# Designs tried in a protein design chat: VHH binders against Mitochondrial amidoxime reducing component 2 (Mtarc2). Part 2

Target 1, 303 residues: Mitochondrial amidoxime reducing component 2 (Mtarc2), of Mus musculus (Mouse) (q922q1)
Amino acid sequence: GTVAWRRTRPRRRRQLQQVGTVSKVWIYPIKSCKGVSVCETECTDMGLRCGKVRDRFWMVVKEDGHMVTARQEPRLVLVSITLENNYLTLEAPGMEQIVLPIKLPSSNKIHNCRLFGLDIKGRDCGDEVAQWFTNYLKTQAYRLVQFDTSMKGRTTKKLYPSESYLQNYEVAYPDCSPVHLISEASLVDLNTRLKKKVKMEYFRPNIVVSGCEAFEEDTWDELLIGDVEMKRVLSCPRCVLTTVDPDTGIIDRKEPLETLKSYRLCDPSVKSIYQSSPLFGMYFSVEKLGSLRVGDPVYRMVD

## First folded at step 1 (VHH)

Design a4 (from a1 with R97A D98G S99D D101E W103Y G104W Y105D S106T T107S; framework vhh_nb_b201)
Fold by ESMFold2-Fast, scan of step 1:
Structure a4 (fold): chain B 303 residues (1-303), chain A 121 residues (1-121)
Amino acid sequence: as target 1 above (303 residues)
Amino acid sequence: QVQLQESGGGLVQAGGSLRLSCAASGSIFSDYAMGWYRQAPGKEREFVATITSGGSTYYADSVKGRFTISRDNAKNTVYLQMNSLKPEDTAVYYCAAGDYEEYWDTSFDYWGQGTQVTVSS
């Protein structure tokens, strides 16, 4: 005969509950620059990879190594990137296109950079692309740097010194986590509250999920998408950077941030983490590497 | 633009107290988030505390309950009150200022020269 499964016995296998479907996947090679929509991606422990191109493995820095984002230079959101096997092609309003090799000479200098007050290294991408960004932004001298997986990333302990319970991982130039996810339903809900509608690109997620209720992603602890297992890190706190229009490069400083603050502030019990920042989207770490695609079902793993 | 100058560092015995000050000159101080970082010999610079333009404060777990960050917008000064000092608090302490103030936006644009704090056993 067969042995009946008993609910009082410890569960040994994860139960999969479908919560949605992947509707969009974006990779953002250069911090603050335009994303590239892809049909499929590999997820590594440090984030998304499409071929040789990795998510947020390049950033613009000042000559002293301090990071530059759309906070200081909103027009960075207008820099478009075309992916090719060995090259990135960069375009921006008023600029001639420039082609950047993904593989840099090992002789290129390594800069000591600063990102959110933390030290991180980056390999210089050369004078041509540095002059291109300097000519585009017109405010001061800039350089472009590239992270190498042989370099030390920013650790969870350094990113979240007050949150000792978080899982251990490292990131290069992403703000806080390897993967950023938002649902379509959450954006629809936000837009019902706005006079001027905003699109998903204001929020720069890697993965967009359809087929769930608004803010349901706030409840997802462990996900299986394609071959990839992800674990919740934190809700994504939003700052003034979300007020930069990705089509114009103009920083509003008010919306959609003020509307988000009106209804998306954290519960008082977690105010020590999020304070006055409104919450929109979720940060995940990658627990099992693999591939995922647009159209894949999104499963919550429950025990 | 903004210039930052730290003061108040020095030598103190374990269990003692120090108050660090950071005077800002140039741009409108009240619009900036202010922070303190430290760097011990042979180690990377690490976060200590930050205070937003609105007065919200955040601390590293290692200093929470012992250190207090505060600001005086009329004097363009940020302070770090350091109590119950330990030998492991020995470091150069740096003041930092950044525009666009929210938690998790710790992109500090301006840094001071640092002030040495030495805690003896």
Scores: ipSAE 0.000, ipTM 0.229, lowest interface PAE 13.8, mean pLDDT 85

Design a5 (from a1 with R97V D98E S99T Y100D D101Y E102Y W103E G104D Y105W S106G T107S F108Y; framework vhh_nb_b201)
Fold by ESMFold2-Fast, scan of step 1:
Structure a5 (fold): chain B 303 residues (1-303), chain A 121 residues (1-121)
Amino acid sequence: as target 1 above (303 residues)
Amino acid sequence: QVQLQESGGGLVQAGGSLRLSCAASGSIFSDYAMGWYRQAPGKEREFVATITSGGSTYYADSVKGRFTISRDNAKNTVYLQMNSLKPEDTAVYYCAVETDYYEDWGSYDYWGQGTQVTVSS
């Protein structure tokens, strides 16, 4: 028989090296829509949460369940979200505001959706908001769906089947990880190479870090921020979505993506992961849940 | 997996018209935006027009009012109707397809081989 353990070994104490400070925190409730700046957030295993609002727990879909992003509908970046009590208030150019309850009736239809070739479910948010998005985008019928934690998320094994060394996690509607982080210095470096300056909202990070050198975040494996422990997943590969101006909803399709391709392509040894996509920012999983806030020091955990 | 084939380029006099076509073939995993870009000799590739899967259109200021992008989703084909052509429109025109399907989590933009448009004055 196996002898039961009465004592657990203590976890090895890591050295903490401060690498920066949190300068900005954003939650993006609806995929491709405008972010909400917050002073403090909880980090769950599935991403950021502010009160009852979770990061990328809503998305716009076509009637057939296919996801819709700013890649197809750039004007989605102009949809502003206000967090009020138990409701989301949506605003967009030329539209009357609409108020959505965060808690939906369990009788609302569950749609089978597809996101980056993977099946994922979403609960219908009702005809009123579906008509609101349909009227705003004007091209075809759209619906809004909400993820429920009782549903199955997309797992690491499905997202990265060739990368068996990655930690196990699930995501709802984020592209591939619970947390997305970029440094201010990396944005400053990029802007030295651009004729038209871009702002951080082009890249839609959850956490912005100041006080480090450009692309230093590419080297961070394990972070402690506030009460939260995070582990590096992969570098963030960038697509044409990064060329959508968050203030105008106009898609450039060239910049800043072509400039990023000129100096931020991956090493040939990892081309199987990133192909020809330029790398800007880092994806992290949440290893220890907790709270973090703007002004918190960012620590790298080292052996 | 997507392949693109452009057609309809050629030589035209200033003030004339051309219609470019781009047919997408192969396996299609999701709906996608389709667009046109152009590259003049010695210059970088520049945006011309795009059309989303839902039919929303966006144009470069230099072509707005003269060019019209359209699509036939049943044929997976995008068109660029070019009217009131100017010598400055001379370039190789490229079709591009963007998909929301990422097998390797990198960005995938599929490009055609290009079609030459020459506008003589």
Scores: ipSAE 0.010, ipTM 0.298, lowest interface PAE 9.6, mean pLDDT 84

Design a6 (from a1 with D98E Y100W E102D W103Y S106E T107P; framework vhh_nb_b201)
Fold by ESMFold2-Fast, scan of step 1:
Structure a6 (fold): chain B 303 residues (1-303), chain A 121 residues (1-121)
Amino acid sequence: as target 1 above (303 residues)
Amino acid sequence: QVQLQESGGGLVQAGGSLRLSCAASGSIFSDYAMGWYRQAPGKEREFVATITSGGSTYYADSVKGRFTISRDNAKNTVYLQMNSLKPEDTAVYYCARESWDDYGYEPFDYWGQGTQVTVSS
């Protein structure tokens, strides 16, 4: 690949230590909408890709271009997506199915959008899908936009201006990194502390790893999975979006977030990065592009 | 079997202009987005500009207002008009086929050999 040279990777002899196995892979085409479970994926420098469908390459925006997430519109988590070769099929409670073409006419307007204080472009997906989201959410006029790889993404320098040690990468509409990983053991540990159990879909990871100890993923710096090399970016800080039930679209505002705050707050030395957000899961950049699949061993690369 | 050949590089004074050309063969040119990238010594390769199959254009912030990308589908050629050149624009410029085609499976998979642009101060 053409983007592989954008990555700095160690040119050293590396020992591989198996730390787990890939148990699940999810792609989330539209920000805040339901994920799609896949058995295999490509990992690009901008995240997962299954066929034509790229992770978080679509997002719902207000008429003024500001992002809309499940924080503002919790019912977005109920929008289910079926992947088809040239199309996404969207379904939601009370709505008729709509089919969205992945390839958009070049004449479609480019919107200036805003995502966590940063400017980013998106191509308009047309009036039909805009009206579909507007009718579903019923609070104001919405549009759907799609990122194009020819557009400029959000860079690490803009996302983390005080963290100059981070490797260079870009993201479209993901919160802050190309790949998001959580272990099954970490979810099991959390659930021992909760009255009402939560499932992995509350946390929206791309890759779920089994066979390791709880929070062992917090210690992984460099991973090899299938053909893909990944490097740690940051721990994943959690906010009120994790309290949205993915089956009901109801926002709790309290759990599991309050329980996470009771034992998963950051060390004071890194408080400038995470503030008071509890940490659950890990963000990775893709250093060597390739494919990975459910059932693949997960290796830690050590010097 | 896609081949890309860049031309039009050279030495130019700061404030001057150059027009780069990239001729494509072995593929249906009009179906693909085409882009320009550059690499200076000791730096990673960076994005400069792209033009989609439909003619939409996108530019790196560092070149907006100074560079213009265009294409001629009848000649299977993409162009980069570079105006108000700066010493910081000194690099090898590469033409690339940016594949976001009907299947979406192909990454950027075809590159030219590059053409040297040197801007004197």
Scores: ipSAE 0.000, ipTM 0.108, lowest interface PAE 20.4, mean pLDDT 84

Design a7 (from a1 with R97A D98P S99E D101S E102D W103F G104D Y105E S106Y T107G F108Y; framework vhh_nb_b201)
Fold by ESMFold2-Fast, scan of step 1:
Structure a7 (fold): chain B 303 residues (1-303), chain A 121 residues (1-121)
Amino acid sequence: as target 1 above (303 residues)
Amino acid sequence: QVQLQESGGGLVQAGGSLRLSCAASGSIFSDYAMGWYRQAPGKEREFVATITSGGSTYYADSVKGRFTISRDNAKNTVYLQMNSLKPEDTAVYYCAAPEYSDFDEYGYDYWGQGTQVTVSS
């Protein structure tokens, strides 16, 4: 089975090679909503944590519990979040700000939710924030739910059944893994191929690394950053969500996805995993919990 | 809810052509992305092609230039035109639709029963 606290360690000591430096760290508390830039973070087995706020531990759902993302509601990318000790403050165009407590009453209803065809629970965040999202999106009734560490996480193995190592962990509402990393050089390379340049926020990484060559992160299997040890899960396959402009909430449906498909498709030997999705960025699991910060050197463990 | 039914499979010689059809029922077809997957004996199900509600198409490299996906919204049907067939194309072909969005290549929620395609050498 998957046991959250059990992580595999390298059986022999490897050499540490510095491959770059952490240039940016983002936490995305609510799935599809705007990220929060932070100077430092704790990495837990279920992802980044800053104080009481955890990465992708909230999501918008329909009344029947089905997830809602920026693919269906692109304007979710315009919802900005401020971290205030025990509260999240939400703002969006045309809306009064709303304050959401991070700790919810145990009496709040637990919803049965569905995410990529998998069942996952979420605790209701209350009628006030539900009405706020419903008024903002204007299409149907929505609710906001929060994951609780006492709930069962979602296993990613059913989404990638050929990859047995994915059973070593659980996630709440992220697509695949606890940590998503992209290098700055990879974004620079992509932008040399685009008429209209895109920024890193199109791709929603947790960690941005500078000081390496373009797509060098594709080769990193095991990393040490600050106190944190991470292990490669998968390359990050990209979908139409990457065509949503994070400043306007407008979905293009073509770029940068078409350009990525022209040169970033997977090798035929791994097409069962990635299909025809282009690859941009890397997914990692957390093997040793700890803290990391902007400016930390990034080391890979090499044989 | 959405129900999908494939047809048009069969036995064909290498270099030949087949056209697969998938009839959708139960929901507004024009609002859904539609995809084709295949599964060969002893292998996992693999992606072949998808067409979004807006008409954008995406293909696996192994079939690009040989296969064409299209849709007819008036008939609630998606098609896969397969040309220059190879023995390696032998598989059960499945029609698929996502529940939550018009594009998520690994998040397809509705599947048909499949149609067998056999390509002899």
Scores: ipSAE 0.000, ipTM 0.177, lowest interface PAE 12.0, mean pLDDT 83

Design a8 (from a1 with R97T S99Q Y100G D101Y E102W W103E G104D Y105S S106D T107A; framework vhh_nb_b201)
Fold by ESMFold2-Fast, scan of step 1:
Structure a8 (fold): chain B 303 residues (1-303), chain A 121 residues (1-121)
Amino acid sequence: as target 1 above (303 residues)
Amino acid sequence: QVQLQESGGGLVQAGGSLRLSCAASGSIFSDYAMGWYRQAPGKEREFVATITSGGSTYYADSVKGRFTISRDNAKNTVYLQMNSLKPEDTAVYYCATDQGYWEDSDAFDYWGQGTQVTVSS
C-alpha cells in the first residue's frame, strides 16, 4: 500500500507567563552621571522617557567631540541630576549648582561626536555648563551635548559579528540598546561571591525585576511589561566602568569585574560577540511603545 | 597608553590602489577591535571599516567590495587595502581602536594622527 504522510506537530500557543515584578525604574539623563529613580515611565523606540527627560540623551564630550565616560573620568558618577519640568539641575561635590534647560535654542551649534567608533550628532548645551564640567573634572576642556529627535541615532548592529541576536533599533548615547534590565536575584547571587557588597547602581539598569531566580533574565526573549513589548537584543557585557563606586567616584578596576569573570563568561559558541567580557543583565529593544510602572507584573511571551 | 601610527597614504590616480598600515603599541592589540575612519575637507568624520579581535569585518556601503581590512597580530598592525579608488575617497584616513561596549581600557581615547589619501580624477 499507499502510506499517507501526515505532518502532526504539537501546536504551541503563545501564552503570557509572569516571571516577576518591576521593583525599580531608573532614567540616566547624562551618560555616566547619577540615575534618577522614577515611579513610572514611557518607553519609546529609543528608550525610557519621563516627561521631557530621556534616558542617555546628554553626554560629556571632549572639544573634538569624542565621548567621555566614567572609565576616563570616574567622578562623573557623582554628578547628581534633579528632574524639573523644563530643566535639569546638576550638583557635584565642591561645585555650585547649575540649571540646564531641556529645550535648547535652535541657534546652539550641532557638534559631530564619536561613540565606540560611530559618529553621532549633539547640540551644544552652552558655555556655562561646559565650563561647569571643565571646572569639576579639572583634566581638560569639556562640553555637554544633547541629542534631539531631528538627529539620526546610532545603529550598533555593525559592531557585533552576529545579527541573529540584534533587533532593529537606534540609540542616542546608550552603549548598545534602548532598554537595560537586571533582576534583583542576579545581584543577590553576585553579592554572595564578593568580599564587599555592590549595589544595583554599579550596573546602571533602567528596569529592575524582582520575584525571579538568579540569571533567569538570561532566558527571556520577549517581554510584556505594562503596555510595552520588548525583545531581547544581547546579554549585557561588562567593562571596567562597573568597578566605579557610585558613592565615591573611585575606580577599583578589579571588583566586581574579576568575580563576574570567574563565573559569567559567555559560551565559546558566542565568543565572537562577547570576547572575554562577563555577562550581567540583558539588553532589549522596544517593539511596542507604551507606559510601564513600578509594581507592574513582568510577563514572558512563551510559545 | 596606546600609540597608533598610520602610513601608506599618498597621491594616486582614479582606479588605482593604496595599502594603508597602522602600527599599534604592543600588548593590547590582539584584544581590541581596530577601525579605519576618514575625513574629507568640509565633511564630518565617517566610518570606513572595522575588524574585531575575532577577525569579523564590517564595511561602510560606499567602500564595500573595493576596500579590505585585515590584521596581523604578530606585527601589531592593521591594514586597509584600497582598490578601485575614486576622487570621492580623497580624505585623511585615521586608524582607531574601535571601542567595544565591553572594553576595559582608557586607551580608547587614542586615534592615530592620520594619513592623507588624494585621488586625482
Scores: ipSAE 0.005, ipTM 0.224, lowest interface PAE 10.3, mean pLDDT 82

Design a9 (framework vhh_nb_b201)
Fold by ESMFold2-Fast, scan of step 1:
Structure a9 (fold): chain B 303 residues (1-303), chain A 122 residues (1-122)
Amino acid sequence: as target 1 above (303 residues)
Amino acid sequence: QVQLQESGGGLVQAGGSLRLSCAASGSIFSDYAMGWYRQAPGKEREFVATITSGGSTYYADSVKGRFTISRDNAKNTVYLQMNSLKPEDTAVYYCAAVEYTDEWGTYEYDYWGQGTQVTVSS
């Protein structure tokens, strides 16, 4: 059939159209905790990596393995992380700093954890850091777990069981995709509609692009940045986590989410995917691994 | 804060029907999105269906046309009507709830029930 013919057809040479430049790159080692700005990064099939540190390869869990995010514990956004070759240093208001080795003993227990109702494994980071998070959050007992590349990630079919047309990839603890991208112009547009301005850190993108028009990133299907090829997954639906102030850890519950809902709802044809969530930013999968850096041109790949 | 209690599971023959119920307590039910997940022995937990606070529904491809999710806010209850059951539907079914949802079809759920066993014989 025609589907089999198209699948076997050789790829034609791609034309590159510059659409912007990389203005900022962030890695978020621990889910919901503060991001680390970097000048350059490697992109793997499971997301960004800077040295030994991988994006969203750590997460806070309850004792029963359920994921904890800033939705339940907004003060997680105040946990700052310093990258130090073989260690992460964690700091938070009112806490003594703690140093966590990136490489864990193989004897550390593997927990069965859950994100978005789905099972995923995590290696225990030890009692000291567990007690540190428990003392910081003060609501219940918590643990920190680390994903290992030998573990099975969450597949596209598990993440989007009603969207069978999406390309196959796996993620560890990111919400939905290996890479999350927003343009600076989209943030500027949003801020023209807000009484209290918000900064990019409310939205936690990995890559920020400058030099394009507001919401132009909504149209980008395939990108080349540095050595990395990326393919569009979905628009990024936004939830109450975007109302957590990254500088105070206070959850507003209203803005900027209500303003986004006033003009960024999806087309009715895709309501089955996004429901009534407003759209802000884009999810991408990594098709060709490589390095990218701040200042790199961003190209669309067109046939 | 929210407690969830599933009921209605049991043994049924292939082609049969079951209706699962999930009673919520401890908070205002109408502010929560409600979902159903299932887990078969030796397999990972998987999404089945969601109904948002606004009443929008979202289904896994494997159950579309066979399962229907609904809610009764006056009774603080969510239902999963399961028709044309197959042996592959055999699993423990979990009810889940999330406050502060943005009505996206697959949420991170904050509260979970203890589960109810559904067994479909061939």
Scores: ipSAE 0.011, ipTM 0.411, lowest interface PAE 9.3, mean pLDDT 86

Design b1 (framework vhh_lunsekimig_d3)
Fold by ESMFold2-Fast, scan of step 1:
Structure b1 (fold): chain B 303 residues (1-303), chain A 121 residues (1-121)
Amino acid sequence: as target 1 above (303 residues)
Amino acid sequence: EVQLVESGGGVVQPGGSLRLSCAASGFTFSDYALYWYRQAAGIERELIASITSGGDTNYVDSVKGRFTISRDNSENTMYLQMNSLRAEDTGLYYCAREGLDYEYWSDFDYWGQGTLVTVSS
């Protein structure tokens, strides 16, 4: 049965402490493909949105609906996307450009897809773009699918069922959470430990923060940026995808992952969550929707 | 190309033993961490055991000391030895390969079809 709850205690007033400044914002419309730098964005409950374009609302799938990423097809990182009015323009080495409408006919087939062991639906983007990806990758037949907000998303609770403190929110094709954030100082620290320097695009964050100390973002629980309130989900575990060079599409399989493993492994108390994956960056959920932009101060909210 | 095929499930009495196998093909087996998941009727899939590419193992508390995960890289096969089985261990057992951004919740598009284990009273 349902019990009526009585709420009589007011919430404590929040204090704001500036911890940094937004230096970069990226949207990645297609999973594993190149990001688009933007000056401002809306943050929705399902992630970043610029106009009609949403973060990771498209993905490449095999004919059977299984997702395809840069681990299987590293050259996906070389697919560049230009936003124009109501269209995406895709370009890749050796390919003629293709223009894809953001709004699809309702008659387009809905596919049953799978990613991270979970079922999710996607609407077919048509034979033209499917043939374009098939011709670019040259290994097998591919299709492109688009998520629709009327579809059921994946929930964080299914990925982290032992973590009772995590909110039950939905995502489309992102790996884990609506927002992925890394600081510039953390990248600088990592690069002091590498023979060959890497750039932020190896790690594919939505928001880059400047003006803080290395790994200070690991301590941020609740943030206010512009109009947007965000809450910590967990640290971002890393794997072999971080070894794909975003300029060449070549997978190294070793660095920067081996260096990250040398100093960024989790505390033994949380090994059940992260196993042996090194931690680099933070995942956040969106608690209050709104707009943010490059140059905005980043505030930590303290009750 | 990538395939995972589970076998070894069946019906056993409480206190009995079973050994599950997961035969893999289409990838370099020794490079990847591998997992066993369990799904009971009406309940979502739960990770119960893992083994890294280097052979390190981890278990959920409910199976620790009773189940043993192992791998044979020469045969491209992963095993789950299940001892002291309980009625609560009944379920469909899936093997999975490590994916992209996490060893724990990696891209599991390479799952097996599952093998049924029934612990009858």
Scores: ipSAE 0.000, ipTM 0.192, lowest interface PAE 11.2, mean pLDDT 83

